# Ledger of designs, part 3: miniprotein binders against UPF0696 protein C11orf68 (C11orf68)

Target 1, 235 residues: UPF0696 protein C11orf68 (C11orf68), of Homo sapiens (Human) (q9h3h3)
Amino acid sequence: EDGFTAEHLAAEAMAADMDPWLVFDARTTPATELDAWLAKYPPSQVTRYGDPGSPNSEPVGWIAVYGQGYSPNSGDVQGLQAAWEALQTSGRPITPGTLRQLAITHHVLSGKWLMHLAPGFKLDHAWAGIARAVVEGQLQVAKVSPRAKEGGRQVICVYTDDFTDRLGVLEADSAIRAAGIKCLLTYKPDVYTYLGIYRANRWHLCPTLYESRFQLGGSARGSRVLDRANNVELT

## First folded at step 21 (miniprotein)

Design u2 (from t2 with E32R K70E K85R)
Fold by ESMFold2, fold request of step 22:
Structure u2 (fold): chain B 235 residues (1-235), chain A 92 residues (1-92)
Amino acid sequence: as target 1 above (235 residues)
Amino acid sequence: SITIRIRIRKGDRTWYFYWTVDDPERLREFLRLILRWLRYLKVDEVTIEIRADSPEEAREFAEILRELFEELGFKDVTIRVEGDRVEVTGTL
C-alpha cells in the first residue's frame, strides 16, 4: 500500500459524489445531441480536478447518462439503516442472506454491473456504447469515473433496478455485451453502498453477487454469468 | 460496529452519507479525512451522528469530534450526547 486505505477510498468517493457531475439527461435533452456530448467529454480526458488542457476546468466527480425512463428511487434507505443497526445488536448472525432480506424488506433493490478499464480509446469506446444503449432504452442509467491525476483504471457502473430480478440483470448484461464490451463484469447490490459496507468487513460479506465473462462463440447474449452467492451458472 | 451518519449542506444542496466502521482506532483518521474533504469542498454545515457501542464510547467520540472540528476550523460547534449516540454540528 502507498498510503491508501479503505477509509481514504471511502472519503474520496464521498468527495466525488459531492463534486459536480457531467450529466446527459435523455429526459430533458434530445437524443440527437448525445454524440456531440460524448465527443466533448470522453472519460479518458475529463479530469477529476480540472487539469489544464482537459475539457473541464472545474472538478468533476462523475460523468453520467440518464435514460428517458430513469426514475430515481432509493427505497426506504433510512429504515434499512435502522434495521441494520438493530440486527447488529440482536446477536443474530449477519450473512449475505440477512442483508438480502433487509434489502427486500426495505425496497432497496437497485444494483450495478461494474467494469474497470484503463484510460484511453478502449474506455472511451466502451462508455460511448453504454451511453447510446441508455439513451436508446436498452439500459436505464450509467456513470463513469473521470480520470485521476495519477491515472489508473476507471470504472463504468451500469445500474439495474432490482438485483433479485435475475432476468432483468441478465438483460442488462446482454445489452452491455451488445455494445461490444468484452471485459469481466461484476455485479454489486446497492445495499452495500447504502450501509457503507466495503471489502474487508468483519462479517466477510462478499458484495459481488454476479460475475459475467464474455464467451467467444457462445450464447446469443455473448456471456457466461455466475451467481457467486449460490455458485450457480445463470446462463 | 460503529455507525456514522453525516448530513452536509452547501447552498440549496444536501447530501447524506452512512458508514459502518469496524475499528474504533481507524475512526479518528477516517473522520479527519472526511472533514478535510468537506473543508476543501467549502460546505456550509456538517452534522455528524455516531452510534457507539456504549455511552462511554459515545462520550469518547464526542471529544474526538470536538477536537477535529476545532483542528479543521469549523465554527459554531454544538455537541449533543444522548445514550450511545453523539451528534456534532459545525459550520464553515
Scores: ipSAE 0.833, ipTM 0.935, lowest interface PAE 0.7, mean pLDDT 90
Fold by OpenDDE base, last read:
Structure u2 (fold): chain B 235 residues (1-235), chain A 92 residues (1-92)
Amino acid sequence: as target 1 above (235 residues)
Amino acid sequence: SITIRIRIRKGDRTWYFYWTVDDPERLREFLRLILRWLRYLKVDEVTIEIRADSPEEAREFAEILRELFEELGFKDVTIRVEGDRVEVTGTL
């Protein structure tokens, strides 16, 4: 079982991406409707498969909020994958720097802050804060996983356009902290997902670039952000 | 390393999935897992491209893919082998 966990998680993630999404799109829906939408679809109650008594009768892969400035651009994912295959066959050393350069070359620059929360009021409150920040233009886009049958932790993903822009990554952390979220955050570029690079991969690549810890009385941001690749504090 | 590219069509939407495995035994189980999820999702069409380490391995993977597509009830199964690459397409 332990040896196939990455494949299971990847397949479940694929299925969640392909199933219907509950979306609040601030480009087409007035911001004044957000509170009613949040009340209708609290993430702790929305179920992955539309269980009886849930707000959703059909499967839901994700609950998402799109900001007014949201423009989906994944870059050249096909070219990235081809270049990644060529790199593997070349026998050249594969480093985080190599992946960064591939991502830049193919414009596959999106990344996300991740937080894991147990189902319940704290999750719904955190999601409401994030959704508000997205609708108010402090964040571009966010999504939250629906409740699983087993009642496991739900994940909130807050996206940034460029994982190579340290300032943009840190601004998103600040906006998340301003929304009152105090849990551990990890930042992951989407390039690792597009290449199937998970934890404990054969290339020893860490898909987590940054870690944010809430800190009382620390920097003006209320968090300590660690660059995991360089083991350097950014804040 | 074995590279797997999956193109999935459902209605007017297309998704891409990418994975890499080091072990041919893990490949079979991975493909079975993915194809089961695609059946759950009621996708219209699946194309799987595998890049093998040899033309011989590509032929072995072609047979594995055929068996899995047929086992899982895919229709219109087409297989193409070109050098170290195999492409399989099927519909649900």
Scores: ipSAE 0.781, ipTM 0.936, lowest interface PAE 0.6, mean pLDDT 90
Fold by ESMFold2, last read:
Structure u2 (fold): chain B 235 residues (1-235), chain A 92 residues (1-92)
Amino acid sequence: as target 1 above (235 residues)
Amino acid sequence: SITIRIRIRKGDRTWYFYWTVDDPERLREFLRLILRWLRYLKVDEVTIEIRADSPEEAREFAEILRELFEELGFKDVTIRVEGDRVEVTGTL
């Protein structure tokens, strides 16, 4: 069943968060070391559990790059969670607008652009471009999943600090496209993650807020970005 | 809906996770998946708090958690039920 599959993926995501991460932190590591690090740890070769022949001997949950200007601020997550519980008992309607307001009130504003790519050169090339954009300051923080045993698609996450700041979200999209990435991007606010709300939920909330589609010859950015909730183009 | 809070300790590190579960029929298998991963990760201590829709449901979840902690080999299991909340702590 699709609900069970989502819960299975949520448990796996928890485990990945808790396993060791391979991190290039530009705040403490010279930018000149980035290319060697990328060559050592291509995401198509870093294995989730440390398979023989991989560059990692131990499990790796995520591969991440932190930019020089990265200043993490998760906001009032505990207050958000308490208010979410109170909202559910209040009888008030639960809508995307209600969740947006909770996130704003508690300053839990981060979100991420997501892309899914098969293991191989295309994935490694895309990740390298994103990682360089982070170290060069066009993006603040990104992560990529390692290779799983089944060899399914891997995900690159590119974070932004405020999902309500549409210009900032669009600037991140533009920086991703400038790195040569042409695949579909989807954007998810972190409030859904902090509240643990699955895609197939009783309120029919869609955690995907925006979609970005590459288009050749696009005048401003080379992207068409759609607000999924309102069926409105932002670009 | 049901909310699940988990506090996990391994060495000097602590993690917190939170889920909203809208189908209690799937809760047992979800908790089993979580605890299987935590055993695999060799955590030191796990505290799971569930906020149920009623005190009766909280008592039902307490029994589910007791069974799962035993099934997955957790020790020093303590259980506290208060109103619509259940809290279970165990160690590996």
Scores: ipSAE 0.802, ipTM 0.920, lowest interface PAE 0.7, mean pLDDT 89
Fold by ESMFold2, last read:
Structure u2 (fold): chain B 235 residues (1-235), chain A 92 residues (1-92)
Amino acid sequence: as target 1 above (235 residues)
Amino acid sequence: SITIRIRIRKGDRTWYFYWTVDDPERLREFLRLILRWLRYLKVDEVTIEIRADSPEEAREFAEILRELFEELGFKDVTIRVEGDRVEVTGTL
């Protein structure tokens, strides 16, 4: 082994999901407490395994903010997985279009905008802006990875309910840009996560459905959004 | 391809994970990595179900899982193989 394989990353992702999360839940916590919480737990300083000198003494898998309107709904994940297995034995072609149809049929419609930032002020500033947008109701749910010992970029995930609802996806992009975020955003439907499909898979499936690029003076939303599946600009 | 379902119980919480695996030669190390993490996380019960590409492959995976559950110290190990599927349950 070379030390970092897809298998290692998958197992670590499982462990992160199962380790404790640091959560600000606007459904049960007053919004006036958000700024203190953000100052206590900046994602560039919260360590994955509780390193000495960090604000957390125990492992943290994710840092998350739930909005007041957050109502989790994964859809029929078990039916999706069964249909995926049947598809693989059917001899029919496996394409992004086929996965889209499975996701729609089983109501597994959520997806997320992703951004990758190095630890530091830009990451903490971006996260704080997104967290405030969630608590204020412009976004519903977001999470950010903690700092790993090996270093490297961290990820912020901003969820939407329905990847087929282009207006909703574009509204989330606009809310992210309104928080001052100018980096590349990529959008991935959750169906790929629920099917556990590796990035380097035999079907060459690319889970990126939309890309958002910030443009100075370019559009009313300040970004240009491309639909990668249909090669069509949405903005 | 091979599919892996894992159900994990710790206290009153249950987690479900699902993977689609292209390379059966890497499956043993992947399962070892998973079980090492689950032991570190001090879970109560683990059920792993693998859907193989053939009944012969399912029987091979059953033996691999038996060895790994023993290697990582799981107890009360039960194994069921039916056609191209294998299911192994163990406790800590």
Scores: ipSAE 0.826, ipTM 0.933, lowest interface PAE 0.7, mean pLDDT 90
Fold by OpenDDE base, fold request of step 22:
Structure u2 (fold): chain B 235 residues (1-235), chain A 92 residues (1-92)
Amino acid sequence: as target 1 above (235 residues)
Amino acid sequence: SITIRIRIRKGDRTWYFYWTVDDPERLREFLRLILRWLRYLKVDEVTIEIRADSPEEAREFAEILRELFEELGFKDVTIRVEGDRVEVTGTL
């Protein structure tokens, strides 16, 4: 693995966040227009840089759907970062519990379920299911990455307001499963992103808190959710 | 650890980016990468604050930042060093 992969991914994520987004906002757009919007901007065809023949002529960072109850609130990210700097200089042990407490203290509680899918029908179908669940109020907000390169996987992110609310995290998993999605899901708090904490960090912190695996004939939730920090099944 | 805080302005919007590195060489490469993306994005203004491990290292990072901002065609470059902290601002 190129030792600079984390920095590239972080820079690409920053650029995607700053480039134009294709947004369906259910707060301002009738739900009846969703199907036409999904048909116009299938994520398998929307290209990151507006390639010739794509539905978009300009760069697109993300395709997103905002639910009726969506309110962007990131909490005190600046205070979180300052407290993180102070913690690093303190020489105190840094644990997942430490980050959880920092996140709570600064109200930086958002997190997301992530799924990676190859471009094509399965991706577009999964995205359509998620978009409907957002517009119907089963989920608050979701985004999908545009097509970056041929054969490259695209990511769907489904957000929850509080990564410390296990019930809310599990409800979002259930809604994703109800939308017909059967792939592996991983849950990541945004606090790790805001602090630049990626895989293989010096503190040995795992940014993935939960893993969801689809299960046929299992519990009423249709998935097994593993707490990665404690190695405990939650479902 | 070296802490990097970036404030980015484009039009009426402001973004913040935060990173940490353990190696000064990795810092230079990271800063070059970020500043190239910011040029691609056609941002109006960039402010980078770096917290170093010493005032001496902060001065070294100030020169690295100057060189990178100039190399990458940023204008109105201002640099402030305060103890172990350096702040650089530039426009595109």
Scores: ipSAE 0.785, ipTM 0.936, lowest interface PAE 0.6, mean pLDDT 90

Design u2 (from t2 with E32R K70E K85R)
Fold by OpenDDE base, last read:
Structure u2 (fold): chain B 235 residues (1-235), chain A 92 residues (1-92)
Amino acid sequence: as target 1 above (235 residues)
Amino acid sequence: SITIRIRIRKGDRTWYFYWTVDDPERLREFLRLILRWLRYLKVDEVTIEIRADSPEEAREFAEILRELFEELGFKDVTIRVEGDRVEVTGTL
């Protein structure tokens, strides 16, 4: 692992967030237009930089679908960052519990289920299932990364409003599974992103709180969800 | 720990980016990386606030920021050092 990989990924993520997005907003666009939009902008064909012959001529940072109940509230991210600086200066032990408390105090509670898929039919089919679930109100918001030049895996992010609400996190997992998604899912709170806390950080914090594995015939939810911090199954 | 806050303006939109680094060499590399991406994005204005561990370190970071902003072709570069904090603003 190049010792600068986290910084590269963070800079690329920043650039993707700032570049234009292809958005289907169910609050303003009829649900009947979703299939035409999905056909026009399949994630496996939409290119990050608007390559010749792609559906997009301009750079695209993300492809997103907003549900009717979607609200873009991130909480007090600036206050969170200030409190995080003060905590570091205090020399107090930093734990996942400390970050959870900071997130609650500053109302920075959003989190996401993540899935990584190779470009192609399986990705586009997965995205179509997720997009429908968002438009139908089973999920609030989702985004997918466009195709990179190197043909690397694309990521689908499915958001929940509160990473501290275990029921809401599990309901989103169930909705993702109901949409036909069978791959491994990992859940990450956005508070870790806002604080620049990635894998292999100096505080030894794991930004992944949950893992979901698809299970046939066992759990009523069609998945087994593991709490990574406690090493306990929640389902 | 060195804390980096970046305010980015492009048109009527403002973005915030936050990072932390453990050493000055990593800081220089990180700042160069970010400023290259901001140049790619054709942003209008960048403000970087760094919190150092000392006023002396803040002055060192002010010079690093000056050099990087100039190297990457930012204009209207302003630098302010206040205690352990440095703020740099530039335009593209």
Scores: ipSAE 0.783, ipTM 0.936, lowest interface PAE 0.6, mean pLDDT 90
Fold by OpenDDE base, look of step 21:
Structure u2 (fold): chain B 235 residues (1-235), chain A 92 residues (1-92)
Amino acid sequence: as target 1 above (235 residues)
Amino acid sequence: SITIRIRIRKGDRTWYFYWTVDDPERLREFLRLILRWLRYLKVDEVTIEIRADSPEEAREFAEILRELFEELGFKDVTIRVEGDRVEVTGTL
C-alpha cells in the first residue's frame, strides 16, 4: 500500500459522486421495469469510465435505486464541519460520543450498510435482490459501484436515515439478509465521511459502528449484529 | 492538523469535499491528485480553503496552491490569505 492509499480512495470516491449516475427511481418509474433495467445495467458489466463494449458509453460514478419513500437530506454538513474545526481547536477530548452529538446537533444522521463483492454473478444477484427490496419499500435507497478497469471489489451501499436509530439500522440488516445476502456487512455513519474520518485516523475513532455476520438457524433476523464501539451483540 | 475544504461547481450543481492532513508533504500530493480529478471531471470552478497551524504556513500553502493551479491549467486564479486561512479559486 502506497503512503497515499487513503487519499487516492477519497479522491476516487469524490470523482464517482460527481460523475453521472445510472438511477432507477421507483417514484417515477414503474416497478415492472426494474428487471429490464437490471438486465441492461448489471453492475459487474457497467464500467467506471464507459469502456468499449460496456453497457455504458459514458463514465458512471454509481448505479443507484431510489425507493418510493426516498428523500435526499444530508443535514447541515457545513455547520457540522465548522463545529468539528472548533472542537479540534478547543483541545477538548474527541470521542465517538462527541461525534454522535455533533451529528445530532447538525442533523447529519444518514448511514449505510456496506458490502464488498468481487465482480460477477454473485455481485449482480446481490444487487438485484437489494434493488428489489428498495422498490418494494423494504429499503429506502441503495447504490453499487461500477466495475473498475483494474478489477477489484465492488461495493454495495444500503442507506438508513438515522444511524442513532438502532431499530432502523437492524431492520435494514434484516431486509438485506432477506434479499439473500450472506456476506459480512459493516455499518458506517456518513458523518465520518463528511469529516474526513477514515480508518487509522489520529483520533483513534472507528468509523464502523456495527458489523453484521450471517448466521444459519439463528435469530429471526438471520444475522448477528455487533456494536463495535461497545463490543456488544445487539441481536 | 491541516484542514482542507473544497467547493466545486459544475453547471448549476455544487459539491463539497472535506479532508484533514497532518503532513504538509502529503497535502501537496493530495491537492495535486484532487485537482487532476477535477480537471478530468471538467468542472467550471474550484475553491480550496486551507486552515493552517500558523499565518506563515498559510502563506506557504498559498504558494503551493498557486503553483498547482497554474501547473494544471486553471484560469482566473485568485488567492486570499487571512491569518491562518488561505482560499484559492480557479476556473477550467
Scores: ipSAE 0.752, ipTM 0.926, lowest interface PAE 0.6, mean pLDDT 90

